# VHH binders against q9y6x5: the designs that were tried, part 36

Target 1, 379 residues: q9y6x5
Amino acid sequence: LPPKLLLVSFDGFRADYLKNYEFPHLQNFIKEGVLVEHVKNVFITKTFPNHYSIVTGLYEESHGIVANSMYDAVTKKHFSDSNDKDPFWWNEAVPIWVTNQLQENRSSAAAMWPGTDVPIHDTISSYFMNYNSSVSFEERLNNITMWLNNSNPPVTFATLYWEEPDASGHKYGPEDKENMSRVLKKIDDLIGDLVQRLKMLGLWENLNVIITSDHGMTQCSQDRLINLDSCIDHSYYTLIDLSPVAAILPKINRTEVYNKLKNCSPHMNVYLKEDIPNRFYYQHNDRIQPIILVADEGWTIVLNESSQKLGDHGYDNSLPSMHPFLAAHGPAFHKGYKHSTINIVDIYPMMCHILGLKPHPNNGTFGHTKCLLVDQWCI

## First folded at step 1 (VHH)

Design d31 (framework vhh_8h5u_2)
Fold by ESMFold2-Fast, scan of step 1:
Structure d31 (fold): chain B 379 residues (1-379), chain A 126 residues (1-126)
Amino acid sequence: as target 1 above (379 residues)
Amino acid sequence: EVQVVESGGGLVQPGGSLRLSCAASGFTVSEYSNYMGWYRQAPGNQHERVAIITSGGSTNYPDSVKGRFTISRDNAKNTGYLQMNSLKSEDTAVYYCARSELWYDIGTEYKSFDYWGQGTQVTVSS
């Protein structure tokens, strides 16, 4: 039987939640599988960029999804809508579901993973759902399990995306133990439902399952706002993205805009594109704007308005609060193995190995994930 | 109080035109912190997306209205518009304006619309 993989993402699942809350279903999953305690994501630590990095193994500057709101200076196109199905934005990389369909006589299935309802290099997932946040986890699970069991050519790669705990993390903040406890218990129950469904359908013992996330969450406050309107007049620039990483397109001389911004707040770093720290791997793409503002952890950039967010992400990827985790179970994985840290770009070459696919050139290092796999020497 | 209010609906003959307006009130809205969309609901149907304009100015339309409907914004007036041309009987519905204060207003990075209007009736008949 060809190897099969289900990749599940719970958006905004901060790694530290595993230490501060109880997850009986997830812990049972881990007991018979593997846990990576921290996944170092890519900058900026946002949903679309990191979800695309997971499935391409590339930094944002290389795969082209550099933010959730983007402007391409060469083509003059704007992207800021999850329902925008223009392949232009996604065509700078080849995600794993496309590779899976093109290299082998295999199908891919997708329940809401970012990019899966878009034809990329003229290839769309064999089975997919158009993105709609109102569709329940159960409906997404019903579809992917149906496709995993009833497809020809066989579905060998499937994805399942869920918006929580990110939505509640923003609304309540990660330090709201009462509300976050309820939300995280619901997530754990959904993991229990997932495992039960796979067992009932006879898939559990032969399916590789990865549960991961794209980023973490940090506490924000009305006391930690950076009012951009106090720094610079709107007539001097076009705002492409706001918070916590602002993307600034100057309407006047770039140096003049930079000089108006550079000392405006002690809680914000201002970079000319060429001065963005090399460790971010966030420079070599036309969709990265001439000036980038990076707020300090827990600070929100606003335009003379209050922020409703009590939690946020997008901050420096060196911050542990921005890190998700990865748990996995299946025939490819050891049982009861705990690993400290991998890079989020390392997930792609590991998944290619499990599926027997030749990976496209990528920024991941297969050696970082070897200890998770039964068919590899962990030295 | 933050709200959105639709206007401009009415009775029109097939092939005619209407321009719907959506005014935000109770706050000043920045150009790049806001999403605007138009949705419609005919009797017996679920809400159908008609047009969206993103904070960056890109627009999206379903095939049912593409080439006939145009969404636009006037940020100085804090108002959005839906220009409807070559109207068909199938366009008869209550039209709703939806506006997001922020890209991430519901605590998710996927857009959502937190402010919905009361709707304006469009009837296309001969």
Scores: ipSAE 0.000, ipTM 0.216, lowest interface PAE 14.2, mean pLDDT 86

Design d32 (framework vhh_8h5u_2)
Fold by ESMFold2-Fast, scan of step 1:
Structure d32 (fold): chain B 379 residues (1-379), chain A 126 residues (1-126)
Amino acid sequence: as target 1 above (379 residues)
Amino acid sequence: EVQVVESGGGLVQPGGSLRLSCAASGFTFSSIDYYMGWYRQAPGNQHERVAIISSGGSTNYPDSVKGRFTISRDNAKNTGYLQMNSLKSEDTAVYYCAKDYLEGYWDLSSREYDYWGQGTQVTVSS
């Protein structure tokens, strides 16, 4: 049988949660597998962009999902609809499930990973669930395991997405130990359910499983707000995205808008598109707006209003609070190995190697993940 | 304290119309990072999304209500609306409004929010 891989994402699972809370089921998973303590995600550190980077190995400027809210000046299209199925937004890259289906005549299965319910380059995941946050983890797991066990051509790549701990991280903030402890215990129990289900169905011994996340979470406060209305009048610009990275489309001269914003707050950096730091790899795409505002960690950009978010992400990807982790188990992975850091774009070429697929050109480096794999030399 | 208050429900005949209102306090629908949506729950069923509107006015509807329901918002009054036309018996439900965080997921979910009010009952008699 060809090698099989299940990729699981728990949205917003900050790496430091592993040090501050107990995860008995996750620890049992990694004791016979591998742990990468920090995954350096791509900028901006948001859900849609980083989930697409995991499955393409590309920076956001290259795969085209540059934010959770976007505007394309050429087509006049706006991406801000949670149910938008327009393939236009996703067609600047080829995700791994498309490659899996086209190179080896194999099937892919998806439980709600971003992009899997959209035809990309005229190819949609062989089996998929339309996104619906109300569908339980158990139902998503039941469908994925059914498809892994009962498909022709065989399902060799499967994805499973879960919204927590991100939703609770936003609502309570990551420093709310009482609420976050309850949420993270529930996630650990779901990991236990996942392993138990795979064992019960006879899938565990021959399946490669990756558990990861797209970003972390940082604490926000009503005391850390940046009011854009105190900087600039609404008549001068169109707002494409607000916080913590604001995307500004000028209605007047760009330099005039920039000059009104550049010294408005000591807790916000203001960049003309061409001056965005090279280390962000966030410049070469028409969906990146002419002026970008980047709030300091824990600061929220608002329009003469309060914010109810007690936690947020989207901040500088060098911040450890923005980093997720990666744990993996299966025949491709060493047992009991701990690794410090990889880049989130490195996951894609590693997954291609495990599945025997030729990767599309990407920004990942296979050498960064070779120490995790039994068929590679760690030198 | 943050809360929402739904109103405008009632009894109507098939083919009739109703306009629901959602008054928000302690937060605003003006932020671009937030959607405002309407959800409904019939007895024995989980919550179903009916309509969603972004801060910029972009709307989305499931096929079951598309062309019959219209969502709108009044930012000055911090109030959302749902205009329901050509009502059918299957539209009978308690209707709720919610503020959604765009971050971390694709769809509006009432499960993540303490902002769900008591709702407003819509009954389509046939």
Scores: ipSAE 0.000, ipTM 0.313, lowest interface PAE 12.9, mean pLDDT 86

Design d33 (framework vhh_8h5u_2)
Fold by ESMFold2-Fast, scan of step 1:
Structure d33 (fold): chain B 379 residues (1-379), chain A 125 residues (1-125)
Amino acid sequence: as target 1 above (379 residues)
Amino acid sequence: EVQVVESGGGLVQPGGSLRLSCAASGSIFSSKYTYMGWYRQAPGNQHERVAIIYSGGSTNYPDSVKGRFTISRDNAKNTGYLQMNSLKSEDTAVYYCAADLRYFWGSDYTPYDYWGQGTQVTVSS
């Protein structure tokens, strides 16, 4: 019987929430498993890019999901939350569920993980749910556990995605202790429900479970706005993505647009594509626009308007506020081990190792996650 | 997909008035849309913004048209308008309508721009 893995994401779960709030169910999970305190995500620190990096082990410039809103100049296609089902956008990489199905004649199951309702390289997750934010965590969990127990060929890789605490982080901001306390307590209860369900179904002892997230959250304010309309008339460019990383497609000469932007605000950096810092690994893809604006932490780029967001993400991936955590439990993992940091791209080769899959070429380093695993020698 | 079509351009005498209309297929005035604007380009000049209306109804105008031009939108008719009064020869240009569609997915923000083909306005005796 092959090894099994369930990968769970709570969107926008900032790593330092673990230090500022009580998580009795998550703490019990960690006590008999492992904790990575900080996961350094990929730039841009956004939902679609980072979820695809987790399952491909690639930087955004390599897997092609470079933002939540994209334009491809070669094909003249655009990507959005309402137009994300074209396989074109996802075909620059091979996610782990596709590899799982093709290498070993195994099944994959998915409850709402980004990309799992799209055929990628002509392969869609064996079992999946079309994305619908109205579907409860309980319904997602019921489907995943049913598929884990009642599938032929057997489900060996399953994913489960939940929108919180990201939605509340945006609405209230991470510094709203009263509202965030209620949201995070509810998430801990959902983790308790997950563990209890797996135990009741006889899955817990033989299933590897990873709980992680794609990014963190930082506090925003009406006092920290960058009005892009004060910098440049928007008839000179097409806006592909706005905040906190703006993707600018010039309608006139690129140098003219750059010169209008470069000194407009002390709270954003303006980059020509080729001048984007190498440490971001955010240059080598046609979907990355000719000019990129990067706001400083907590600053929001707006178009002569107020922002309703009290929290946001997308900022520099070196910022601790942008970092999620990773916790894991199961036969592949040590018990009671704490690790300081890994890169988000390191999760993919670790998962391939656990499942016995040959990874596609990737940007992760297996050595970074080696100490989490019982069958590996570290130090 | 959103399609934007301008109408109402033409020839007018100095001091006259014109009303430009911007019709969109699909709803450009739903809570998903951030703003609608009007832009113009005269031969040899770069594009310039002449009016913008934001999702909350706030408007902005450059000094060259302030007090003479009024932008509005009718959400029920899925149309935007530019009322141009006290027209001058300097207002002669091709006028473009632009609309922006924004969605929130897990509260993540995604903007989009849609442009019309343009409508000629000529202010001449």
Scores: ipSAE 0.000, ipTM 0.198, lowest interface PAE 15.3, mean pLDDT 86

Design d34 (framework vhh_8h5u_2)
Fold by ESMFold2-Fast, scan of step 1:
Structure d34 (fold): chain B 379 residues (1-379), chain A 124 residues (1-124)
Amino acid sequence: as target 1 above (379 residues)
Amino acid sequence: EVQVVESGGGLVQPGGSLRLSCAASGFTVSEYSNYMGWYRQAPGNQHERVAIITSGGSTNYPDSVKGRFTISRDNAKNTGYLQMNSLKSEDTAVYYCARKLYFTGSWYPEFDYWGQGTQVTVSS
């Protein structure tokens, strides 16, 4: 029987939530599987970029989804953090479901994931749901498990995406223990439902399941705002993305715009594209704008307005608050093993190994995930 | 203060057309980070999303209006539009414009600023 993998994402699940709240179902999953306590994501720490990095093993400058809101200066096309289905945005990389369908002549299934409802290199996921936030977790689970059991060629790679706890993290902030406790308990119950459903269908013991997330969440406040309008008139630039990483396209001399912004706030770093820190791997792509502003953790960039956000992400990927976790269970994984940290780009080559796929060139290091796998030896 | 004001509603016969406008004021508008949507509520019915347009120009419509309604925006005028064609009696509702300065990273229909609504009545 070919190996099978289900990749599950709970958007915005900060690693430290595991320490501060009780997750009986997730802890039972971890006891018989593996836990990576922190996953160091890619910069910027946003949903679309990091979800695409998980399935391509590439930094954002390499896979081309560099933000949730983008502008390509060469083609003059615009993209937002919605359901933009133009393959142009996604074609700079080959995601794992495309490789799975083309190399092994197997099927892929998607109960949603950024990119799965888009034909990428003329290949769309064999089974998929168009992105729709109104579709329940149970309906997504029903579809994915149906496809795992009733497909020819067989589904060997499947995804399941859920919007929480990100939506509530933004609305309430991660430090609202009352509201976050309720939200996280519901997520743990959904994990219990997932495991129960897989057991009832006879899939549990032979299916590899990864539960992870794209980023964390940090507390924001009306007391921590950076008003961009106090620094520069909007007639001097076009704003491509605002907060917490602002993408600035100058309408006048770049140096003049930079000088107006450089000393605007002690809580924001201003970079010319070529001066963006190398550790971000966020420089070599036409969709990265000439000037990037990076707010300090918990600060929100605004345009002469208040912000309603009590939580946000997108900040420096070295911040622990931006890190998700990874838990996994199945025949490929050790039981009861805990690992400290991997890079989010390391997930792709690990998944390729589990599925028997030849990975496309990528930024991940297979050695970083070897200790999680039963068929590998640690150095 | 931030204000969102709808206009262009009125009485029209079945099969007719109307164009709604949504003007925003009281804040600096970004050409690439502003999102807008149109919602409606008919007497006795629930609120329904009609159309959404993102800062990048991507649009989304429910099946009930797809092919008949078109959302657009003019960022220079800080104004959004809803072109409604082939109007039906069931399109009768109060139409609301909603604006958001930026999304939270996922697609969900929550907006920061709402207008007070404009009445659209489709009858003979």
Scores: ipSAE 0.006, ipTM 0.363, lowest interface PAE 9.8, mean pLDDT 87

Design d35 (framework vhh_8h5u_2)
Fold by ESMFold2-Fast, scan of step 1:
Structure d35 (fold): chain B 379 residues (1-379), chain A 126 residues (1-126)
Amino acid sequence: as target 1 above (379 residues)
Amino acid sequence: EVQVVESGGGLVQPGGSLRLSCAASGFTFSSIDYYMGWYRQAPGNQHERVAIISSGGSTNYPDSVKGRFTISRDNAKNTGYLQMNSLKSEDTAVYYCAAKPYRLWGTYLKSEYDYWGQGTQVTVSS
């Protein structure tokens, strides 16, 4: 009776992979559903920030997960990108599984989505798995489908997160066709397994399924390095985050640190916090440092002893290489419809509409997603 | 009237075990979903969450007690439990049970819509 939604993320799935590789299972999914070719993510284009923007509809400055590694100048707390869960407990952002559980007698289920294994506003997903990268896609899928079929109150919102193709994108770079072809074929097979499992369990016809990602990937090179140690001595600052957006906490006068950095490389922009471009929506939060450095696409900020990744993300969110896609299938969605672009913050109010929930205040615009939905007038 | 009552506290030696019980009554349990949590406070220390359990049985623990404490619930009896093993002197505190309805916007702080017990003392000493 109540509408149901499964939200699936394949981390680091660059939108134009769909044009350069064959995805027979995903194409069959899209043929009977909808495709948004580009999703304009939030800045910075990193995993934790964008996954949290998908489920809150908020810019990073508003939901407080401003990087994978961050420091709060007011509370004096450092947060790493590993297993630190404190950031999700502090912010006033309300993710969709909390919205789902608090507005109606409904349950949520989660397999590894960032933020789902901790209480937020004293509310934790009804069913969840503690994050462990070693747990197979199959086990995550088995748990999600079990919870979708065998829960009271009913699970109406479920999430599933998978670390690929991001891990391989970093290791090989997105231009390594041989390795990326193998990785992407495996992901397409997992999508086939997902659809088959839902059909076998009688869920497919009444379940809304969204397949999306948090960001893309760009090729890096040993020829495109910015050595920060050549710009400024370590004694002048504390490094909070390195690449491709460096977060600089000055140990001396901020203006002196800025002056040492501002002309060091033609391939990065140096911003005082108040000068960060408004279009980034990346300024109004205590976890955003007094100086940020933004590398040009494909450039890596390094220190003397740093190793370089062959692929990376975090760059300017206007870059097509940073954009993921969104595909969806189910009773709420049109069949065979292609849409060009939405903002990643638009996903949250769309999901609230599908589930019949009142969204918390957010930065998304429902009108941007109306053409995807059967109960909306597109024109 | 909603009431939450803790029991099972007491004095135990380091390395020992205790099982706390939390009985909730006065709810219309068929009409609201709620999660149960255990919280503790020692004089001079910050109030902290110890364990939380959803209506579906999913649990969460801070690192300070993970692997030593286990939260469970019996929905038919509207009772939650906290099994505390390998107790340490730093576990000494008043332990509070809370029942928090999903329909009311919860906060990280106590609210009038959260149902809290009076607390039960746990003392770990030789």
Scores: ipSAE 0.000, ipTM 0.133, lowest interface PAE 20.6, mean pLDDT 85

Design d36 (framework vhh_8h5u_2)
Fold by ESMFold2-Fast, scan of step 1:
Structure d36 (fold): chain B 379 residues (1-379), chain A 125 residues (1-125)
Amino acid sequence: as target 1 above (379 residues)
Amino acid sequence: EVQVVESGGGLVQPGGSLRLSCAASGSIFSSKYTYMGWYRQAPGNQHERVAIIYSGGSTNYPDSVKGRFTISRDNAKNTGYLQMNSLKSEDTAVYYCATERLYIGSWYDSPLDYWGQGTQVTVSS
């Protein structure tokens, strides 16, 4: 029988939440599985970019989802909430569900993972739900488990996405112990529900389950604002993305815009596209704008206004506050093994190995995940 | 500084109607990236999304209010509305207006940054 994999994402689940809060259900999952304490995500540390990196194994400059808000200089198309379903934005890479359907006579299933309700290279997930944030975790779980158990050809790859703790992290900030404790307890209960449902359906012992996230969260404040309007007038540029990484498309000479921005705040770095640090792997794509502003951790870029955000992400991917974790359980994984760090792009080739798929060229290194897997030589 | 202020709440009998208004300061509703929503919180419950409307006019409602509630916005007046018809005792809650400028991204990730203080709706005979 072909191996099966369920990939679960809890958006914005900062790695160090595991050390500061109690997760009895997640800890039971980890006890009989594996834990990677930190996953070094890709820059920028945002939802769409990192979710697509997990399923493609590519840096953002390579897969083309370079932000949650984008402009493509070649085609002059804008990526926004009104056109995020345009395949144009997603076609620079091949996500694992497409590979699963095209290389093998197998099906994929998806509950809300970014990109799964979009035809990519003329291929859409075999079973999927159109994105709707109002759909409960239970309904998403019911559909995924039904598809895993009742499909022909068989569903071998399934994804499940949940918006928390990201929404609450933004609203309350990660340092609000009272509110975050409540939110994280609810997530742990959902993990308990997931495990119980899989056990009741006879799936638990033979299904590989990965629980991960796309990024972390850092505390913001009204005392840490960068007012972009105090630096430069709106007539000089078009704003493609704002905070904490601002994407600036100049309407005048690029050097003039750069000079107006460069010394405006000690709490942001201003880069011409060619000067963006190589370690970000955020340069070689037409959707990356001519000038990028990168705020320091916890600083918010605003347009002559206050911000109600008490938490945010998108910051430098070297920051531990931006890192999620990865936990996994199933026949492919060791039991009770703890690993320190992997790169988020390493998840894709590991998942391809588990499913017996030939990975598309990618930025991940299979060797980084070998010690998690029972069929690999770790020493 | 951006402010949102709700109005139009009150006491109404089951089957009645109310129209809530949300006035925002500045030009927040004029942005093509701004969405506006109505949320409610009954005693002992968490906040529940009631309706959302995007700058282009597309809307979303949970099944509990679909067909009874209608969200709208007037970008020129910087005002949003929630028309509530066929009100039930279960609709009793404090109703909040919230809005967000979506410069930073998608509906997966964009929180509602600007919340009002709420307006009480009580449906009782």
Scores: ipSAE 0.000, ipTM 0.166, lowest interface PAE 16.0, mean pLDDT 86

Design d37 (framework vhh_8h5u_2)
Fold by ESMFold2-Fast, scan of step 1:
Structure d37 (fold): chain B 379 residues (1-379), chain A 126 residues (1-126)
Amino acid sequence: as target 1 above (379 residues)
Amino acid sequence: EVQVVESGGGLVQPGGSLRLSCAASGFTVSEYSNYMGWYRQAPGNQHERVAIITSGGSTNYPDSVKGRFTISRDNAKNTGYLQMNSLKSEDTAVYYCAKGFYRLTGSYWPKYFDYWGQGTQVTVSS
């Protein structure tokens, strides 16, 4: 029987939430599975980039989804995270569902995971839902479980994406304990529903389930704004992305734009593309603009206006507030094991191993996840 | 294992046309995550990307050649083509064909392609 894997993402689930709130259903899941306390995500710490890194094992400069808003300098195309289905943006990598369908002649299923409603290398997930934020978690779960039980060729890889707690983290900020407590309790209840439905359908004992996230969340404030209009006039550049990482396309000499920006605020770093720190792995792609501004944690870059968001992400990936966690349960995983840290790019080669797939070249290190797996020697 | 051989270069008058061919051997047809590309280098200049084509047939061009050059491929023959129309003196360069597989970077920078041809000279002069 081929191994099966369900990959679940709760967008914006900061690792530290596990220490500050109670998750009885998630705790029961972990008790008989594994927990990785911190997952070091890729820079920039945004939704589309990190979700694609999970399923490709690649840094953003390698897979080409370098932000939620992008401009390609060679083709002059613009990308938006709203209803953009152009395969051009996704074709710089091969996500695991494509490999699953083509290497093993198996099916993949997807409920809203970024990229799954787009044909990539002329291959779309066998079963999928067009992205629509109004579709309930229950409907997504019902479709995924139906496809896991009723597919030929069999669905061996399935994904499920949920927008919370990210939406509420932006609206209320992670320090709003009253509102975040209600949101996180609802998420824990959804995890309980997921486990019970898998048990009811006879899937639980033979299915590998990973619950993870793409990034965390940090508190923002009206007292921590960087007004870009006070630094430079709009006539000198085109703005490709704003906050907390601004992507600047100069309309004049690049050095002149850089000189106008470099000392404007003590709360942001200004980089020429070739000077972006190597540790970010954020340099070698035509969609990375000639000048990048990186705001300090909790600071928001604005254009002569206030910001309505009380929480945000996209910041330096070394910040613990930007880190998600990973929990997993199933026949491939040890029971009752806790691990401190892995890199988000390590998830892909681990998933390939579980599914018996040959991984495409990637930035992950399989050795980092060996201690989670029953069929591996742990150092 | 993979070898890449360019042909079709030569001397042509401004406004003329030329078709370059790139034959790749040792390539496995079942590989769906690969790219063919054309790059050029004029005397004293850096390498410049001219055209990219994916295994699925998606194409990418810089503005300098868009609408004048067309890249295509014959997957059964592992052969790529670059049709160059309305040639200008500034198109004079050595043209290189590159065969690549998905890499650890999304950049089409030449160093990320493992397999390169020897180059073919294109000269546009009266």
Scores: ipSAE 0.000, ipTM 0.193, lowest interface PAE 17.9, mean pLDDT 87

